# VH-VL binders against q8eqq3, part 12

Target 1, 246 residues: q8eqq3
Amino acid sequence: MKIHIMIAEDERLAREELMYLLQQENDIILCPSAENGDQLLNLYQEYNPNVIFLDIHMPGINGIEVAKKIRNEFEDKDIIIIFTTAYESYGVQAFEIQATDYLLKPFSEERFKIAMNRIRKTLSTKKVRKPKVDKLVVNLDEKMMVIDPNQIGFAAREGRTVKIHFISNEVIETKMNLKELEEKLSGFPFYRPHRSYLVNMDCIKEITPWFNGAYNLVIKDLAESTIPVSRTAAKGLFDALQGVHH

## First folded at step 3 (VH-VL)

Design E2 (framework fv_roconkibart)
Fold by ESMFold2-Fast, scan of step 3:
Structure E2 (fold): chain C 246 residues (1-246), chain A 120 residues (1-120), chain B 112 residues (1-112)
Amino acid sequence: as target 1 above (246 residues)
Amino acid sequence: QVQLVQSGAEVKKPGASVKVSCKASGYTFTSYAMNWMRQAPGQGLEWMGWINTNTGNPTYADKFQGRVTFTLDTSISTAYMELSRLRSDDTAVYYCARDKYYRGSYFDYWGQGTLVTVSS
Amino acid sequence: DVVMTQSPLSLPVTLGQPASISCRSSQSLLHSSGYNYLHWYLQKPGQSPQLLIYLGSNRASGVPDRFSGSGSGTDFTLKISRVEAEDVGVYYCMQALQTPYTFGQGTKLEIK
């Protein structure tokens, strides 16, 4: 997944150096940059970045105060903050607002790379696939069903309808398409191995090679069903199952 | 070997435009910024601006803002400087130079220069 | 803008003797990182400028150890311990602390 990164930096050379270093990375999308704290708070709300590189010394509202507003007023504990500073004396304040790292100006490629690795590690650690006590509500003509997503083995598109297959071997048919179902299940470990399938990764029992770099899946307690994995989806599936990106 | 090779000398009339090219070889073009300088006959060096070769974003010195345009063709590792509405005092040798940006902008390799003459 | 002032502007020297060039900036070039964003270039007759010294005191690749840079903040010096014929040209200091980057007027070194 692409990482959305935003910069706040009032010194043009430092801002452009940081933009240059970030754009060497292949897994990021750079949001519009801010030159001061007020501009950053506006752009932060508009673009919802994953990561902010935040200059401590800016005119007006400084970087520490910006970070405090994000953590406290916007209640965002998940955004990753990397401070940039010409001075080494801000460790206690950085710790108090839960910054992931800091970069000393002028930026070294080695320190930048360490910060990027910490960002990636933090993002992988914050990946909460399973929200606390979530249920899926599905409308079925005359009634609504309240579903425990952990009981779903897979869902498949058959013609114009989608069938949800439970590990109990029960099957229900829904008017929702696979994209809608995937979105509703976004907090749970579901994966699209093929355009016509959505699988519960916790329920995968076996993966076997097939033709042309493709694979087949077998779901626990649903061994009668063989689910295809497309060539393009295969690497992402193995990465997701092993929890390594890196 | 790192080389920056610029286009040949130009003679222009006042009011015309000139476009100078700078072709890089021997390194990854997008890993280094490109700066542009000029030097009038018998005078010192003057910085015109720079371009980020990864993003294509230019920065111009205020004196040239509105008259100069920096562009890139990354497929052929070439940077361009176009100066419009030429005046006789634009007569100068124009240089491109490579900048390893993260080290306080020092120019380790320079092109050979392009003489642009604007008739009085 | 940061104003860079060199002295002398003309420097006649005898072969084998030392030479010294001064460069002064209107503002401190010492960055908070501890580096001075001041560089020295040499332009030999009919040639492009070439990097000589970067960040105040570091010799560029291929530059003989006869050349040394020193100074901090606003006062910088380029020294040549023994001038050779190939050292003839115009020497420029440059600040890269803030845009626009600015050069000194140049110092023309000539053999007497």
Scores: ipSAE 0.000, ipTM 0.392, lowest interface PAE 18.6, mean pLDDT 82

Design E3 (framework fv_roconkibart)
Fold by ESMFold2-Fast, scan of step 3:
Structure E3 (fold): chain C 246 residues (1-246), chain A 118 residues (1-118), chain B 112 residues (1-112)
Amino acid sequence: as target 1 above (246 residues)
Amino acid sequence: QVQLVQSGAEVKKPGASVKVSCKASGYTFTDYAMNWMRQAPGQGLEWMGWINTNTGNPTYADKFQGRVTFTLDTSISTAYMELSRLRSDDTAVYYCARSYKYGWFAYWGQGTLVTVSS
Amino acid sequence: DVVMTQSPLSLPVTLGQPASISCRSSQSLVHSDGNTYLHWYLQKPGQSPQLLIYKVSNRDSGVPDRFSGSGSGTDFTLKISRVEAEDVGVYYCMQGTHWPYTFGQGTKLEIK
C-alpha cells in the first residue's frame, strides 16, 4: 500500500527539505506540493491525499484555518495532518484540531522518522481489511441474541419492557432497562434524548423543533417512529452530534 | 479477497417470478448489510432495498414493496432477491452490493440480466 | 426522496485533458454524525459499477490519484485531472445520508 502525501509550505528551502526526507521513504507517493493554503485546498480536493504536511504560517489562509476547513467544511475526519512550524506555541492548536503530530523547523531527521512512524501506525489502525464491530449480547428468555449495535436505530421503554428497534424494522423485546442497555452500548454513539428513549446518533435522519425548546427526531429507515427530545436533553444532543467523530 | 458472485441470466414470461442469488466470500457474511440495485437497459441505477445479514430482516424501497423479497442462507453466505409478478419493464441487470451503511458500496456482484418477454 | 442531479449528462473529452462532473442534491447531505455520505461510482461498458470516491473526497482502494472529489452540503464535483482511455464509462453520484438512497442520472464520459 502506498501512502499519498501532500505538502503545503511557502518557503522553498523548507519545502525541498521535506520533499527530500519524504522521497527517502519506500512506501509513499508524493502529491504536487502547495505554496499557500488556497493552493493546498485546491490540490487536496484534486489529489485526495492520505496525509498533509501543513505549514501553519502561509500567506492568505493559514494552516490552522486550512485544517479546520478540511475537518469541518469538507467533512474529512480521516486525513492525517502533520503541522510544520517555526514556533512551539502552536502545539496546543494542533492537538485541538486532531493533528497526528507537528514538526519544528528546521526539520530533524529523527523527529521526521517519529512522525512517519505515527503516520504508519495511524493508517494501519484505520485500515480495516474486514471492518469489525463489537457485538452486544442480549439474554432473551429462550435464547441469547448476538446483536450488531450499528444495526440498532433506537430503543424505547414500552410498559414494563424495552423494545430494541433495528434499522431492518425488526423489534426485539427485553427485560433489560434503558440504563443497563446504555451502559452495555457505552462504546457506541448512543444518546438518551428522553427518559424513555435511547437513540443511535449515527442513524438520526432529521431533527425538527417542537414546543418549549423540545425537538422531535426521526431515525433512518424507521420513519414511522417519531422520537421526542426533551428540553433538558436538547443541548447535550446537539453538542454530542457536533462532537461525534473519532 | 472479497467477492460477490451472482447467479446467471434468466429469461422469464410476464407474471412469473425470478430469484437471483448472490454468494459472498472473503469476509464474515453477517458483518455487512447486502443491498440490491437494478439497471434497466440504457438507464441509470435504482436502489431496491437492503437486508440485515445479522438478523435476516429486509427493508424494501416503496416502489418494490409487496413484489420483492430478500432472503438469506447464512450457512452458505448467500443472499437472495426474489421479484414476483414480473412485467416487461422489470427487464434489467440486477446487482447485489455489500454495504457497511449509508450507501458506501465497495464491492458489487457481477450482475444478473433478467429479461422479461412474452 | 432526495433528488440527485448531474451535469453534464454527456461529456466528450479529448484524451489527456481534464474533465469535471457536477452533482447537486435537493437537500443537504450532511449527516448528523458530521459525515457527508456522497459517493461516486464508475460503470465501465459491460461491467458492474465500481466505487471511485466515498464520503465526498476519499479515494477507494486502487483508484488512481487523477480522480478527486470535492464539495459540501448540496454541491459536489468529481474531477479527473487527465483523462485516460480506461476512464470511459458512466459516472454516478449517489447519496446515503437520507433514506431512501438515491443515484444521480449518470454522466457518460466519451473520448472525442
Scores: ipSAE 0.000, ipTM 0.363, lowest interface PAE 25.8, mean pLDDT 81

Design E4 (framework fv_roconkibart)
Fold by ESMFold2-Fast, scan of step 3:
Structure E4 (fold): chain C 246 residues (1-246), chain A 121 residues (1-121), chain B 112 residues (1-112)
Amino acid sequence: as target 1 above (246 residues)
Amino acid sequence: QVQLVQSGAEVKKPGASVKVSCKASGYTFTSYAMNWMRQAPGQGLEWMGWINTYTGNPTYADKFQGRVTFTLDTSISTAYMELSRLRSDDTAVYYCARYYRYGSSYAMDYWGQGTLVTVSS
Amino acid sequence: DVVMTQSPLSLPVTLGQPASISCRSSQSLLHSSGYNYLHWYLQKPGQSPQLLIYLGSNRASGVPDRFSGSGSGTDFTLKISRVEAEDVGVYYCMQGLQTPLTFGQGTKLEIK
């Protein structure tokens, strides 16, 4: 389980010390660090961290104001906030923000470890399903590729291999067959419209009738590819599209 | 008060490029990402992508990938959208809008006034 | 892409009467956080869009309480309890769940 952590700290040496301490932990991924509150708000919006280490005393928008925006305006009550401060106590505003812990400067390794333990305990008690995306690992001849299944438009059998077409128009070729790929993607909304194709149902743009109860479908952003839907697969496809909560 | 002020209307020939500017004021430019949208005459809104104003990293909608470029000049709090290889169906009002996050949801809170780009022979 | 569908597309209303606009999404906008990632925008004639309702039911700053949003999952409604002259414009719903961000086709509210 990796914990995504972001820092806002205007003093370079304090920021570097905190980064050093965090880099000693084996379950941490460091997001880019901010030098002030405004930069943190921008990076927070892009990187979606689990934890923010937030200096209270920064020029411009201060750490308390940043935390207030996160809690109240962005309505994010799940993010863990650890204040960093040269002072021994919070103001009344900091109490209202529900910070998980604080670290006094200069940072002690012992106090840092206590804060990390509180972070881990808080994360382990959450009952809300994490926005955890399962990844697909595909073996290519020289390397393994880690793929976000949501970026796959469709896969097609071409001779003895399978080509995976991404909505970015990137294509990769794998020795994995469509049955194996389908099994690995069983937790995602993929469907077999034809013996030679596997499609991401979330990416279907249009379906048009063909002969004998068969159809053709087109994937968004991959309009140059027309994918057949067999007569036998058509009913199941329409049932799946209507039954999918999408 | 937050304001986004865009450059003036442009008339271009097919195959040309257009560059629209969006100047921000009333807030810290690098604290909020910038979205770009367009609206063809009498039509609805279409999202083109966004740019992180702190990192400079753009994200483009697949339809515009390869034709659009988002850039920044942070010294003057200005974002730019350049659309190349213009076609007649690129005729639209182009908007910049400030990205605002409600929880994990994408949204826009303030919009520029719009820039009409007309593509005609 | 998440497809957003609005109805009606044209909504003539008498001043002081209620108005209702529907928005349907091709997939659920209910996030694991419990929020619906649906927002409503109003574009007044000759103006840029402005945020009206966020996360399904929350009024944006300065928006009068005669505006309300409701719904969950795939079906959403924007209601105006008593239409005023300044409410004229095109109303858009938008999903904020995933990129590309997508809008409904718009509902034009007109006074009779």
Scores: ipSAE 0.006, ipTM 0.460, lowest interface PAE 11.0, mean pLDDT 83

Design E5 (framework fv_roconkibart)
Fold by ESMFold2-Fast, scan of step 3:
Structure E5 (fold): chain C 246 residues (1-246), chain A 120 residues (1-120), chain B 112 residues (1-112)
Amino acid sequence: as target 1 above (246 residues)
Amino acid sequence: QVQLVQSGAEVKKPGASVKVSCKASGYTFTGYYMNWMRQAPGQGLEWMGWINPNSGGTTYADKFQGRVTFTLDTSISTAYMELSRLRSDDTAVYYCARGPRYYKSWFDPWGQGTLVTVSS
Amino acid sequence: DVVMTQSPLSLPVTLGQPASISCRSSQSLVYSDGNTYLHWYLQKPGQSPQLLIYKVSNRDSGVPDRFSGSGSGTDFTLKISRVEAEDVGVYYCMQGTHWPYTFGQGTKLEIK
């Protein structure tokens, strides 16, 4: 995927510096640049970029007002905004209007790369769309079950089999392993909190801290079962539930 | 070569205005910020502000805000500094100097200076 | 505003001897790009200031090897290994990291 980036920058030297830095990246397509807020709004509408590097101090409408128009009047919550400014005090304002990052002038290659990483992470998170299965077919010894994945609370390995626990409190047993089940459910919000468990994140009710960075979780309507969350899986689980850290 | 040439000395009365010019040559005028400094007799250097010749955007130091105005004539690569409501303590040598705000925050070259004397 | 403090303010030296000027800033001069925008200027009698050293230790073109700059964070030094008659003047440190740009009060180097 190519990331379409637009620059709005009043000052030619700052604009050229950003263009130079962006040209060093292999996954970037540069849109025509703007020299003021009005020009930016026109070009934004025409080119529909993924990302805007937006100078706060421009003649006419300033970058903060431009960002407000994009967020509120154009109702665009998906565009990534990176503010550029010579003044460190504007970092707070950038946060308040949901900017992904800000860069102080003169631009540091180190800070620029951090901003690019945040852009890529944000785009990856927003564009997560895996093929979904409408139904899951599970082989039981005596029959095949056609199940709705949304009705699954969790699955747990017990010996050589996996037990699938439905939010109805029904339990079925399959010879399929947890990795196979996870792959078949890849279009649904399932997570591996532990090597022996697979949970439906939409059904998690409570998460409680445990020893040494581990946690326990409880599924809605299946409170009798306490499911472990390993130290290595904990951060990924919280990130997935909140959708914000990445 | 790269050079900044300023207008000649001025003698003004308190309450008057003075306009100092700074003509650039040997480089792309719009590629670099123009900074203004002053130095009262026997005193140190004081930064007054800058102008961006590409946009006309200006920044003024708080001490001069409301009394100083920076302007440009890009057709002749010339920057101007106008200081109004002159007081006797505005007597100083005024300098222009080239310096980009972003990448290099130092001044090179400097104009030769313009002495402004404010006397009754 | 960032306050730049130079010492000494008056520096009488004998021709051929070394000279050293200190400059301290009230805040760190390391910028977000990892560079330190501390610069040294020389103003010879009757002339405009001229750049000697930029970003702590980089000698400007045409500046003799006898000039060197060092320091980090808030403490900086300009050294002249062998003072010559042409080195007479007022030396200023300047910070370009924070707005507004500010200068030290100047160090007058005089021959004894």
Scores: ipSAE 0.000, ipTM 0.385, lowest interface PAE 17.5, mean pLDDT 81

Design E6 (framework fv_roconkibart)
Fold by ESMFold2-Fast, scan of step 3:
Structure E6 (fold): chain C 246 residues (1-246), chain A 121 residues (1-121), chain B 112 residues (1-112)
Amino acid sequence: as target 1 above (246 residues)
Amino acid sequence: QVQLVQSGAEVKKPGASVKVSCKASGYTFTSYAMNWMRQAPGQGLEWMGWINTYTGNPTYADKFQGRVTFTLDTSISTAYMELSRLRSDDTAVYYCARVKWYSGSYYFDYWGQGTLVTVSS
Amino acid sequence: DVVMTQSPLSLPVTLGQPASISCRSSQSLLHSSGYNYLHWYLQKPGQSPQLLIYLGSNRASGVPDRFSGSGSGTDFTLKISRVEAEDVGVYYCMQALQTPYTFGQGTKLEIK
């Protein structure tokens, strides 16, 4: 069972810390994250998540006000809310608005695991929501792009940036490195055929032998791109594609 | 969009061979292994093996070694399972299924409709 | 070979009530990756088997949230929180840790 989780967090480092902790769990899908309350209310209505990690102190509408709108204006009693804050004084208010838990910054792994257990226990007894599409969010310069991982053919490192190539032939450029992108895509069938490439295995059209035990890949609808497979990565790729266990 | 379409039912005599086909569509045939399983009437599922659709290399369950042969015709995205020296207890519905990789695991995400093979004298 | 044992083999259930199926493996299915290589399939009457749950606890695409999988190592459970008429069929657990891949003997769920 997959739990759809959304984060609203103004501070980039705190947001990244939560994302890192959540990515260690095997039963979650991370929805696009918000940087303020208005963004969260828009994304919440679009994605219908099971759980929101909600920073209390955000510019504009604060987290308490966001939670009240969700509970009262949208009449949503089923969504699980976990507040995050640097200030312990909000514990009483979090309790009064039926939050499932409350996390103090900086986050501890122990407290995070307790919150995750409470989420799972609550979901086992509540009506399960029907989240809309799971998406991947990639940070670009000055903006965030919401992408469908199934539309990605491959990603390649070029100089200091990574270019993500969609099967539509569209290309986006991000400062995120391939390791970070691979971690974000860990729930999807992506593979590292080479230190400079990440490939969607569902989109591989052809694999051709090259010299010295290496291979080349051709991606569906991206035939002009040749993606190398290193000698050391080749066996793992064939094992992944063919279900071979050694 | 992914579809696996198998050949029709067959009746064979003991000692004969049967060849079942499985035609794939809606995906790149050579990117996924093709798995074969069977189910005797009123019984459970039994794994027979799989074939690497890119290299053509088959892997057979020990029980079927020497009697089963998996082959391919990649020009028409079709996999074949041939079972020889048929016995009455080979009577079963035979299934092909696509092998899916996800987070290091392998499982069968799409199955053909099944082919009933009846072996009787 | 890894032996998979299911219990019960026959499961009559009243519509709207919960149902639970157990699956036990003869050896641990927990892989070094942290995942359990155990999957659940449902075969409805007259149909091919269909994937229900993979890696112990992940619902396959299109599978209702009333289905859940749990467990680790050698003991696994498939739960249906409220049984509906369309849930009738035979449920199979499968280990994919080692070849030959092996299935439990199946649990037949029927509406009483």
Scores: ipSAE 0.000, ipTM 0.369, lowest interface PAE 23.7, mean pLDDT 82

Design E7 (framework fv_roconkibart)
Fold by ESMFold2-Fast, scan of step 3:
Structure E7 (fold): chain C 246 residues (1-246), chain A 120 residues (1-120), chain B 112 residues (1-112)
Amino acid sequence: as target 1 above (246 residues)
Amino acid sequence: QVQLVQSGAEVKKPGASVKVSCKASGYTFTSYAMNWMRQAPGQGLEWMGWINTNTGNPTYADKFQGRVTFTLDTSISTAYMELSRLRSDDTAVYYCARHYGRSYYGMDVWGQGTLVTVSS
Amino acid sequence: DVVMTQSPLSLPVTLGQPASISCRSSQSLVYSEGNTYLHWYLQKPGQSPQLLIYKVSNRFSGVPDRFSGSGSGTDFTLKISRVEAEDVGVYYCMQGTHWPYTFGQGTKLEIK
């Protein structure tokens, strides 16, 4: 497939340079470009691009705020965001919105090629064959429940049971252990960030550093819950999120 | 288990080309990018570039752009580095090494090195 | 290109004593997602480089706990609490935040 790419860039020369670089690629379609955040949000809704190159410093709504609106208000976790800036971005904000890459102005051809490679790899990873199991059946004390795995945010061991937390904020309790649940969800993007947790990687909103090389993560729509990431599990989690698989 | 095995030493004349191979085993070849480095006798390490093993797209350091070519043969889990228009100062040990994404964990597995000597 | 500067370049140490190597970068190594891609490698005589520390302070699998890394932004340190004979070699810091990847010039550790 052709990759639909949109640019938001208020500096004419930077916009023209990026358009020139993109025109050299044979697998892309350029959407109309935006000169500010509001225009970008309108064009994004109209053209539904795969990738946005997004200037951080724009008049009005800045690029970070635009990215947050796309991720949170429009609930678009599939769009690839590449930030462009004359300055290095602040780590916490960039981490929060999970940008795929970052380009410094003036753009170098080498850095641009690396960003394009990451875009293609990320899109290629989405082509992973879906498992035959598209539903999960869980035995509860009084009934069997048929679950859509895409609705699961995370599962946690609490005492002698496991609680499955849905993105709807519904919670169910099962006697199935986390290892059994993980096995039944094999082929879906679930990961063990900690002995007591199983998370839906598609639902991760942010990951923040913690003490001694550990991390905390937050699931979209379940922000009240902070989930630990052990030092041992961090390598595999970041590898999986960046499209590097074992 | 996980290892990178490189081709043997080469002696070349100035102006010739050399092609070094790097065969991976013990892991999924396309899950890790492959980097190429060199080390002249008694000198430090110099990064030459990397290749995305999933897409086949190479990126070269500016110093080598136009003289180096990175390629893959995924069917045999092998990466290649070809350096053309060799000069005497290209004499070095050349290494391949794998890494995750943006070098998240550094380059954790290295080949044994290939000595390339350029002399007339 | 990001310039990586190591100090000292030559480090003679007495067996059992601590050793410390400094690495400074010409610009910040904090990437947009908050990670710092500063790694330490050891090249023993006649061998390929081997990874010691990744992302500033994380010890690679099998690396003894006498090795530790610290630092932030542009200033980083590798420490060996008690030098052993097998620690002899050239130590390199490397940054993976900015393209092209760059290495420090190396620090040769020798037992005196």
Scores: ipSAE 0.000, ipTM 0.382, lowest interface PAE 21.3, mean pLDDT 81

Design E8 (framework fv_roconkibart)
Fold by ESMFold2-Fast, scan of step 3:
Structure E8 (fold): chain C 246 residues (1-246), chain A 122 residues (1-122), chain B 112 residues (1-112)
Amino acid sequence: as target 1 above (246 residues)
Amino acid sequence: QVQLVQSGAEVKKPGASVKVSCKASGYTFTSYYMNWMRQAPGQGLEWMGWINPNSGGTTYADKFQGRVTFTLDTSISTAYMELSRLRSDDTAVYYCARDLRYYGKGYYFDYWGQGTLVTVSS
Amino acid sequence: DVVMTQSPLSLPVTLGQPASISCRSSQSLLHSSGYNYLHWYLQKPGQSPQLLIYLGSNRASGVPDRFSGSGSGTDFTLKISRVEAEDVGVYYCMQALQTPYTFGQGTKLEIK
């Protein structure tokens, strides 16, 4: 299970620090971040995250009030809330709104790891949140196809169109570009190893080094196709798969 | 102004331990990680690890794991590096350097201590 | 561990002439944030290292504009547009993308 995490933090440096720490984890999907409480409530409703890292001291509606709205008005008892604060004195309020943990600024890698462990432990005892979209609908010239994303091995740009390659060896062609396809496949384990490719990470069979820090990868049951991994995309791919470095 | 001031040179026998200090001033000590590096005479730089002064959490390079210990005294803004079971190939200048753990602005050593020469000889 | 390779290791230059140092990493240093976690340090004779360039291309405070850093992923370059006597020393690249942090072997710049 991928853990969907959202940040609300008005201070850019604190937000970027927390994003950096989260991006080192291999089992999370980072939702768009919020810079204030109202923005967080809107994004929370849109993205339905598993976890919110929530700054207490934001202009306008503060983090405590945001958490109260989530628990009481939206009746969400399952979302994990981790408060971020410069002050130690919020324990009682955090307890009342059933926060899982809190982090003091500036953030400690050790305390962050403890919070992540608590998140994972809490999620192991909770019901699984479903992806918002279970199927992909693709417009073809004369029809719409309803696709199971789990059946896609990879998609490749070819001229003005994108070809979607199924693990069945069937191929379809769509006018949708790779960025649009990637957005529609949000919540599924797809990665851009190259500007012209989108791969299903669950279907990767092997990755082999090439020249100049680049790699080639092969999809299960689609061994006739060698997919390039650009130098700039390689680190993120290995991080997404298992945090493996070479 | 920001300064990192290290303790003076040490001469040790093989098998002994050495403890080098790094006293910080001019900034909030707990807001920056402290990294330790060494440089053997005429050789390149080698990273040993870091300590987080906010938590006391440490990371050691595998080569030094089990022989090096990083500690803090936050009341005097000082970090310590203790290296045990010294060998002749531990002869080096040891440096402390701070780094800011902020995405897009940190993870580089903007201020370094002056260095501490540790000589290990029989 | 990430291996950092510098070239050349010895760089004799004439005063006022340009100089260029290459640094290559065994894996990409481009973080998902869009930043390259590669930094350049200068160690002048008898001194501790000092920060020169951080995150690939940013000059550290007090560093003259004749110094520039470029590159992304695995290939990085440090350029000095016109070398001055005070530029003598050993230049090191460092990656901070993953622990252990690793340095290149160093490039010694000398006036000929």
Scores: ipSAE 0.000, ipTM 0.402, lowest interface PAE 17.0, mean pLDDT 82

